VHH binders against Ribonuclease 3 (rnc). Designs and how they scored, part 6

Target 1, 276 residues: Ribonuclease 3 (rnc), of Chlorobium luteolum (q3b6l3)
Amino acid sequence: MEPLWHKLSALPFFSSRPEKWEGSGAPPSLTAFIRSLFKGKALSLELYATALTHRSMVHDTTAPEITRSNQRLEFLGDSVLGLIISEYLYRRFPEGTEGELSSYRAKIVNGKSLAGFARNLDLGIHLIIGESADQQRIRTSTSTLADAFEALTGAIYLDRGLDAVREFIEEQIIDSPAFEAMVSTENNHKSRLIEHTQSHQLPPPVYTVLSEEGAEHEKTFTIEVSCNGRRLGRGTALRKKDAEQLAAEEAMGALERALTGDVAEDTPAPEETGRG

## First folded at step 22 (VHH)

Design ee1 (from dd6 with D31E)
Fold by OpenDDE, fold request of step 23:
Structure ee1 (fold): chain B 276 residues (1-276), chain A 118 residues (1-118)
Amino acid sequence: as target 1 above (276 residues)
Amino acid sequence: EVQLVESGGGLVQAGGSLRLSCAASGFTFSEYAVGWYRQAPGKQRVVVASIYSGGKTKYPDSVKGRFTISRDNAKNTVYLQMNSLKPEDTAVYYCAKEIWSGRFYDHWGQGTQVTVSS
C-alpha cells in the first residue's frame, strides 16, 4: 500500500502556499515544518501528515485515495494529552487537591486553549484540507485547530513515545505565557515561581525571613525570596506562609517585567543635594 | 530496582576538564530524560544539565558553554563533559532519572565528588 504521505504529496494542493502567511518569508513546506518541530528526528512523516489531514479530505472527490483523516490520531492524542498534562500538574502541584488539579487540566485541555497553542505553531497553514471545502474557515476554526493539536500529539506519541510528547508539550504549553495564566491562582505564587525557575534551569527559590516583628499574637513576618543569589521579591504578612506568597508574587512580577523588556526606568536616585 | 552509578569525579585544577559518567539500570533508559545535578557544601542541590531522550539539552547560565551533557542509549549511560572548571564548580555531582527534563526527578545516584583547586 502506498504510504499516505506519497498519496498526499501527489495532490495539487499539497504544494500550494497558504493564502495567508503572516510570517516573514515563504511558508515552510509540510516536511520542513515537521522537521522543524522535531529537529529532524521525525521517524514517520506519514503519521504527521495524517495528523494534519482534515476530515474533508476523506470524501473529497478530487482525492478518492485518501481514506483516513486525523480523527483517530485526535482520539489517541486526546488521551495522551490528558495523561501528560495530568502527570505534569500532579508533580508541579504536590499540595494540589484533586479538584484543583482537575480545574487546571480543564483550563489547559479544552478546545479553546488547544486551538490557541495550535495557532502559536501555525498549524492552520499546514492543514491538509479538501479542495471543495472552505479552506480559510477550516484553517482558522477553533475546533479544527484543537483537533489538529491533539492529533499531532497522538502522532508524536506513536512515533517517538511519551518522553517526546513531554518535550513537545513543555515547549508548546508549559513554557507558554498562557500556561502560567491558566494555573495561576491568588494563592499559588510560590508554585509559579518554582515553575519559572525550573523552566529556566535556575536554582530553586530560597525564602529567608528578614524580620519578625510585633506581639506574639500579631507577629508580622517579612520574607525575601531569592534565586541564584539575586533578590527577586519581598513580602510581609501576619503568617509566614502568606508572606512567602507575597514575596513570590513580587518576584513573579519582577521576572515578568524583565521578560517584557518594560524595564521600569530606574528613576535615578535623587542626587543627594549635599547640604552644604 | 533503578540504579544510577556515577563515576569520573576527582581533583582537578582550575581551567581543567573532567568527564563524568553515569551508568543507569533498572529502567528503560532510552525512554526517560536524565540529568546531572550538583550540591556544594551548605547549598541546595541544583541542576547543571538535563537531556531528553530525543537529545534536547538544558543548561543553567552558570555552566552554559562549559558543560555538555550527552547520552548513549545503547550503553545506558549519560555523560557530563566539564570544561573550564572553576573552584565554584566544586560539589558532589549526581546523576538523576528525570521525568520532564530538568523539572522533576525520580531517582538519584550516590554522587561523585568533584573538587576544583585554585
Scores: ipSAE 0.852, ipTM 0.958, lowest interface PAE 0.5, mean pLDDT 86
Fold by ESMFold2, last read:
Structure ee1 (fold): chain B 276 residues (1-276), chain A 118 residues (1-118)
Amino acid sequence: as target 1 above (276 residues)
Amino acid sequence: EVQLVESGGGLVQAGGSLRLSCAASGFTFSEYAVGWYRQAPGKQRVVVASIYSGGKTKYPDSVKGRFTISRDNAKNTVYLQMNSLKPEDTAVYYCAKEIWSGRFYDHWGQGTQVTVSS
């Protein structure tokens, strides 16, 4: 409710903070953090503040106007998060079995993982915790942080709808380095390559059979993967899809070497392609 | 039935500008990302701009700084402002209903031709 926001904004924990504090820096104000979630957009500050309010604030005599914690938002957010992660996995892994998709979802939405994502947001600093509670223990607690992340998701859903949740979850979970480890095995390099091209707004990888060698029961396939006209890797195997995985593995290795600066600056361009 | 109707295509000289519009109907526009894709003859259809309902945008490096996607959720419309156009931008441009901006889509429009002359 907008009138309630004006009352809440007067409380000390919503107050503006000075800029970076000499020596150790001051954290952003709660208002600044909430507004950073969707840059340049008006947001329901009351709803997001509730998502960050630990149950220890309920019945706190220093802020009697706070009668709700984030527990109801956590309840809602748990379902919303499950829905949108399931939707993503369903579309990303069209060949995935229900068991595989369920396994991925469990790795992503468990308390430990969600607390990690909450820590990446520095969510613990922004929690509103009762004065009599053990502040440091609560704001670093895995369960507290996971609940706050879910409650924040619930608040985004209520305030802006599912597509805004997708935007938030993409930034915080799907595009995170931890996500790939949770949904990929060592032999799933095609999925890793697709994600990298999508994250960089590049065309999807293209796999081309370069050769087939050997007798019928000993036939091997050599496959090359390219993206945006650039050859990235090759693989040879008895099955085309295994050769594709090997090609993608080489492509991912080359991309990782380029990120670390292990690339030859004097590598000559192909004359045939460079002249044409 | 989901409908996406592109307009604003045409012939433009290199260095020029063009603004595409896409009118959407048959779905709850504010619940989905939308994007612009293009397909040159003999090539794959590729994303050139994408936007979440909340306004976060994505662009490939080939058009970043030259193309700007925007949306008006009240009018169910998405726009693509294309500046500093190059002959390589010549393609049929498609508006798309997306799930997860720039990653998955389930509907395309009929397309509008953009031709950039040298």
Scores: ipSAE 0.489, ipTM 0.836, lowest interface PAE 1.8, mean pLDDT 81
Fold by ESMFold2, fold request of step 23:
Structure ee1 (fold): chain B 276 residues (1-276), chain A 118 residues (1-118)
Amino acid sequence: as target 1 above (276 residues)
Amino acid sequence: EVQLVESGGGLVQAGGSLRLSCAASGFTFSEYAVGWYRQAPGKQRVVVASIYSGGKTKYPDSVKGRFTISRDNAKNTVYLQMNSLKPEDTAVYYCAKEIWSGRFYDHWGQGTQVTVSS
């Protein structure tokens, strides 16, 4: 049997797509898009083309030789994506409960979110869709786009392995502007601070108890957070966890002020001589 | 047993260059990200370069443009080329096996001292 890519590359809709993107209004060719995923690397074009082939192409009268869509790659990609996101969350939130981790994963790997990531890649214009199908509706469909993203993940796994999937997912999901909101719970400022340090290649925040004051059953905790040897915030609360959230909230405010240039942020880390 | 052995550290004048090497064994090197970390006295260990198995690299702003990480998957070796060195670069440098380049690591070596004189 002839390879799927050979059949697909011969079809007019591949040949009619120009390479130009900016200024011309025309999207880049499917081959150029696939090559952009891992620049400078050889790739299995047939596998990626299959990942972008909508089920409307199966038994399409203009391409009867195409017998397979992206559905099997979607099946595989669901599992790969779930594994990779679960691995990230497990390591990112070492104190997270199973319930919290499951909640984060559900926010990230649902149809609406995946369709959003697919739109960031402009996957809709690269879908291979049957000629008689409703092109505009299918190319913008949430389910179609989510399925294509999953299928693409499956293709990357088969072609290049899990580390390549991590690279792809980091670029498309973890580093995306929307990611922090997906992993936040109830304005969790500790999560915001951790994301900031990771996105800027900084060490993780360190929380230090400065004092514990009050009666045995009514104690308050004062906690300070520092990053890269610099003190960024303090919080006081009846629970250590709550005091840490308040410290992180102040730290995020201090970082925002530094980004606007209001004041120089150069506060040394806490000294050990003053702990209570 | 995962082993990571750093070499190439030493004393160098400010403005100079140094090349670190790390020999890896006990895991399938080509399937993992790897990185270089450093730790100055009294400070946290921080990433200074990382690289996915496919070659995508990441650097913090403090070393971007001066440091270059590279890997040779056939020799199970990762390198760090350090140029335009500053006294602030003085630290013990560690090679690490990573999961999610520059974010998490499983193992690191014993380190190699780099000292940049003013």
Scores: ipSAE 0.527, ipTM 0.842, lowest interface PAE 1.7, mean pLDDT 82
Fold by ESMFold2, fold request of step 23:
Structure ee1 (fold): chain B 276 residues (1-276), chain A 118 residues (1-118)
Amino acid sequence: as target 1 above (276 residues)
Amino acid sequence: EVQLVESGGGLVQAGGSLRLSCAASGFTFSEYAVGWYRQAPGKQRVVVASIYSGGKTKYPDSVKGRFTISRDNAKNTVYLQMNSLKPEDTAVYYCAKEIWSGRFYDHWGQGTQVTVSS
């Protein structure tokens, strides 16, 4: 029996010519897409082709030699993705409860979210779908796209190992604009600030207790957070952890203002004006 | 036991170059990201280069274009080529085992001193 790649290369979707991307022209070839995931290094193209082969290709009369789809890779990839996201959440939220971590994971690893990440990769264009199937419906289907994302994850794991999966997931999920919303809570400002510093290769935030005031059971803590030597926020509360969250919230507000401003620095106006 | 042993540090004039090496043992090197961190006196340890096992690299803006991380999985070794060195690059440089490149580390070595003089 010929390898799957040889059978697939006989189909019109696979071409030896690089496909050009034009306004109404053909999408990038599967080969170009797979090589783009890891900077064009040699890869097991057959494994990735299988990951993108929809179940409608099994028993398709135009390609009877194709006997397997991405279903087994999806099965494996579901577990790999769960492991990798759990690992990330465990390390990023060291004070998170099991319930909080499970909630974050559920928001990230569900059919709708995975289909969104698959759409960002334009996976639908690269799917290998049976000729008799409704091509457009399948290529845009939430379940089809989610399964393909998981199958691709499984393929990366088998071909390159877990660190390659981390690289892929970091680019497609962790660094995506949507990720922040998936892990947001009222009390995760410290986590948002840490993510900001990691994404910009900056030192971790530093929290400093500026003062403690009051009797033991009424003691208040004032805490300041700085990033890269710059003081960004301050919070006061009865618990140090709460004061840290308030400081981080102010810091995130300052960083968000800097991202939306076109001026080098913000300066406060004098509170009183015109007094002689 | 995880071991990370840095070498190649020393004294160098501003504008000069150094190449740091880190020999790793006690873990499956090819399954982990590895990074270089530095710590100046009185400052936080900060990442200056990270690399996934497959070769994707990350650098902060402060060293981008001047520092290059590379790895040799067959030798369990990671390197840092440091060019166009500045006095502010003076620090102890540490090699680290990372889980997610540039985000989390489990172990680091004893460090090697790099001193850049004017």
Scores: ipSAE 0.532, ipTM 0.850, lowest interface PAE 1.7, mean pLDDT 82

Design ee1 (from dd6 with D31E)
Fold by ESMFold2, look of step 22:
Structure ee1 (fold): chain B 276 residues (1-276), chain A 118 residues (1-118)
Amino acid sequence: as target 1 above (276 residues)
Amino acid sequence: EVQLVESGGGLVQAGGSLRLSCAASGFTFSEYAVGWYRQAPGKQRVVVASIYSGGKTKYPDSVKGRFTISRDNAKNTVYLQMNSLKPEDTAVYYCAKEIWSGRFYDHWGQGTQVTVSS
């Protein structure tokens, strides 16, 4: 069994020109994943490998030949994703105001949402991360996953153009159940959160404005919701009420994760164990 | 100028087959989705097949399994193979240049008549 960096150091990414791979049989695990995205005979494997390369690889002394991370592709992909989502929203909601379209776009292309889409693709297990770095923390990090999704979008754009990006985004975002909720004006997560507090005999949720950014006519609001002194979620939107709904949505998501994750528990009964 | 020219329509008995062709010009064909739409008398034009430049296809339930869209990027041509035709398939069929396959179109051709008898 070879260490991970030996396998990664054999990859030809970061070369000046992409190399073709046209072999048969079982490719390496990373190569197999990249090829599963596109099913073509020839791909720019270096480009996609770069999109999956975390910045920790650049400083990894066990792989000095790797000099680039996905940061430049993330930069490009951010713009491409914004363009493609804006194009879709513009055509899909012809009666939508600029404010409504901006609010929808903010919900779709924020870090939390993009990390969710990255998790649906299982991107975390395919990231190329420095051997000395904390593998599990980085592979599950919201910002890392969101950046990787954007970098992958940038790579698709460079390799195949905008229609391929539209196809990819349709499959991963537009056709997802999560998208429906993001563009629904009838979503009332504030009501769901109130139901939760009542069911647990807790005081009602409290919403606070964390920041107001931009010019008066282009202002965005960032609002945080707390319950029983515990901060549960935050949202950003062009209107305060919309930011509150987004904050409540994140709070309900955080409560769902708490059912499966490490979260402070209610005080246990003092007599739980009967040891002498 | 964007040009889309349909051909291959005609009269066919129920159960029969037809293959429609569409020659495209005036845009970079391989960079756009393309599709087939139809308009029956007195009805709105609706999509019956679409295909992204990357090959993903989409069909409504009314034609799924009977119609097959394909494209030849080298010839700037899109095709619609229509099998097991029914009288309700009678319509003018249009080829279209699309943005977001099967969702939004920018241009369509003049159409070709398909008439299914019996």
Scores: ipSAE 0.503, ipTM 0.840, lowest interface PAE 1.8, mean pLDDT 79
Fold by OpenDDE, fold request of step 23:
Structure ee1 (fold): chain B 276 residues (1-276), chain A 118 residues (1-118)
Amino acid sequence: as target 1 above (276 residues)
Amino acid sequence: EVQLVESGGGLVQAGGSLRLSCAASGFTFSEYAVGWYRQAPGKQRVVVASIYSGGKTKYPDSVKGRFTISRDNAKNTVYLQMNSLKPEDTAVYYCAKEIWSGRFYDHWGQGTQVTVSS
């Protein structure tokens, strides 16, 4: 991993002198990465660097000059991403209902999916993280990667406008192999579960948070879904919504198995406590 | 009102070249993707080239290496350079205001006829 000072020195706002990256096999410099995102010169390298700056940098005593993280850009990027994905879906599915379009959007614009897209970009290696922070954990964190992707989207919007965002999202999301799977009706687990329960005249599924673990910025949620008092599934994720989807997915799997008669034999028979 | 006006079409021999132009007005040209489409008699309209505002281009395999799309934002104009023309390229060529380059369009011009003679 390139030392933090090398990353910082590569940033125009930190480096007074262009240091020549002499290393043959090293990942592209942050600057090179930013420039690779679009044809031509980025207008605001600082903006993109900010998009890749983790909040740990703001409290890092080794970098007191860094006072801003990607959080504001994340905020903006979330809205921009929502708009641009909605626009695409609206046009892609002219016969799509509001419910369907919303469902598709939810599959695309969530922490897990966005983190996946971020990983495809190798965004984790380009994050600027405080030296005192857990580098490996943060770089691989679903929430961190999702946030960075949003922030990057926000930066693109501010720098180049909506058409540039479309170009970026087309390449990173629309053209991804995962996209078609996401817009298929089969992958909305929560919706599927609701439909299943309704079709069988069962009460709606109930989601319960079993645990919230970790620091406020790295919370892990464990959620259980039940129907008619019966536990159907459990999911764990960094975001509540993701945990719910995982729980629903497990529930649907269980229900499908129950319908096909493949009852996993291994439920140990309750030991008859012989009251002697 | 959005207007797109194509020009530069005509009759050309096989192997020849043409350059089409499209003058755009009524919208902020520099903020949108634009594209060229063609429609042959009895066939569906198909994309032949598209360009994002940032300059990224797309081509189908049928014209790749022969056609080049370019834009001049200062003049609100998009161009299509067509080289090595074939009789199969005969069609009415249309300029379009696009959203999502080569995927969706909002407006079309009236078109310009391109005829390639064998």
Scores: ipSAE 0.855, ipTM 0.956, lowest interface PAE 0.5, mean pLDDT 86
Fold by OpenDDE, last read:
Structure ee1 (fold): chain B 276 residues (1-276), chain A 118 residues (1-118)
Amino acid sequence: as target 1 above (276 residues)
Amino acid sequence: EVQLVESGGGLVQAGGSLRLSCAASGFTFSEYAVGWYRQAPGKQRVVVASIYSGGKTKYPDSVKGRFTISRDNAKNTVYLQMNSLKPEDTAVYYCAKEIWSGRFYDHWGQGTQVTVSS
């Protein structure tokens, strides 16, 4: 069976591209895109081309030789995404309940979210769409983009395996600002801080109890969180866990401010005026 | 059983170089990320380099430009080239089997001591 890529390259819509693709391979633009995604380590350009082939191509009278679209890869990719995201969440949130993990997964692995990730990757412009189809509509469609992202994930899995999928998903989803927002709850500041440190290849945050005050039944805990020896935040609460969360919250606030360039001048710690 | 065996540690002067090796067995090496970690006395274990199966690498700023991680899948071996060593680099260095490069690990070696003298 002639590789799908050869069939696709023979189609008039590929030939009308100004750049005379004289090569036996994928159109330079698609090839370049695929190569850019995998730093030139793509083993099967055909798989990736298939992942980007919209179903409209199968019914396109101008391309009768095209019999396959990205639907099968989408099917596979859906499962792969579920697995990989679940694996990440499971490890990222060791104290997370099943319900919480499922909720996070649902927020990440859905049509709208996946389409968002696809847009960030500019998958829409790389879709192979039938000539008779509404090009603009399809390229911007939430469902189409989500499907393409799934299909691409499936293609990566088949071509390079799960570790490659992890690499891809880390870059496209985990490291995205959207991901943090999706998994952020009012009570997971510690987790956010850990993620931040990991994403920046920093040491994990260290929580230190500075003081325990009050009667046994009314203890107040003051906890400080530091990273790489730098104090990031402090929290005080009746429960140690709550104090840690508050400390982490402050830390995240500080880190976010640092990223936005609003370096609030560290108010110098008030000089303990030594009472002589 | 997963085994990771580090080698190449030793005493080196500041500004010197060392190359660490880690021989892996008991798992499909080519399918997993692997990393190097270090633990100084009284400090937490921290990542110093990580590499995906596809070759993508990660470094913290503390070692970026000085350390280089590489792997040979045919030999089931990961390497850490350490240049421009500093006294602060003194630690036990560990090789790890990772899931998600530089984020999660599940197995460690016994470690190799690296001492950098001022």
Scores: ipSAE 0.843, ipTM 0.959, lowest interface PAE 0.5, mean pLDDT 86
Fold by OpenDDE, last read:
Structure ee1 (fold): chain B 276 residues (1-276), chain A 118 residues (1-118)
Amino acid sequence: as target 1 above (276 residues)
Amino acid sequence: EVQLVESGGGLVQAGGSLRLSCAASGFTFSEYAVGWYRQAPGKQRVVVASIYSGGKTKYPDSVKGRFTISRDNAKNTVYLQMNSLKPEDTAVYYCAKEIWSGRFYDHWGQGTQVTVSS
């Protein structure tokens, strides 16, 4: 039996480029897209094609040979995604409570978020949709995109295994700016900073106590955080842990500003107006 | 039991090259990312190279362009080609079994000493 993807490639709508590609270039072919997801060659193009096949293709009169959509892969992908994200969060936040980890997972692994990630990949333009179906609606649908992302994850798992899924999810979710926002809490600045340094293959941040002031029961800690010998932030608090968080918060702020190009000009130190 | 055995370390002059090897056993090597780390005296252990099972590699800027990580799944071995070595590259180099490339590790080897003499 000819592989499904061969049949799909022969379909008139498979070659049809969505008109509204706002990009200066023609959308890559499905094959090119799949190949772009990973270093190397996909083992099973059929799986990926299936992952991108919308349910509208099933029983489409123009493609009676198509009997499968991405629904089964979606099912599998949902579980795989849950596992992989959980694994990451578990390791990323060693001090995280079950509740916190679950909350983070819920923020990441939901229809809206997944659709967002799918949009970043331009999955919509790669969807295989029945000719009789509303192409534009389906391609932009939150649920459709989320399902496709899950299905794609499932396909990767089946094709290349969990490590490949990790690679994919790292690129598509973990390294995304949205991820940091999703896992950001008032008390997770240290974790965020670690993630930042890791994502950029930098040495881990180093916290240094600059001063301890006050009586034993009222000690104030000033802590500095540095990376690669560069000072990134400073914090002062009654507890060392809190001071570290403050330092990390400042560091993250500085790093974020650096990324956005808004390098706050070093406000010149106020000139001591010498009272003559 | 997971075992990682590093080899290939030694003394080399600045500007020289060295190739490290790490033999892995006790796990399905082809299914995991692996990485090289180094620890200089009095410093923290830091990643110098990582590679996914699929071959995607990561390097910090400090070694980018000079170091190359590669793997041979058939031999359960990961390599680190180090070129243009500098005195600051002096450290104990460790091989690691990773879960997420360059992010999380589960196991380390005993390490191999690399000394770069000016």
Scores: ipSAE 0.865, ipTM 0.958, lowest interface PAE 0.5, mean pLDDT 85

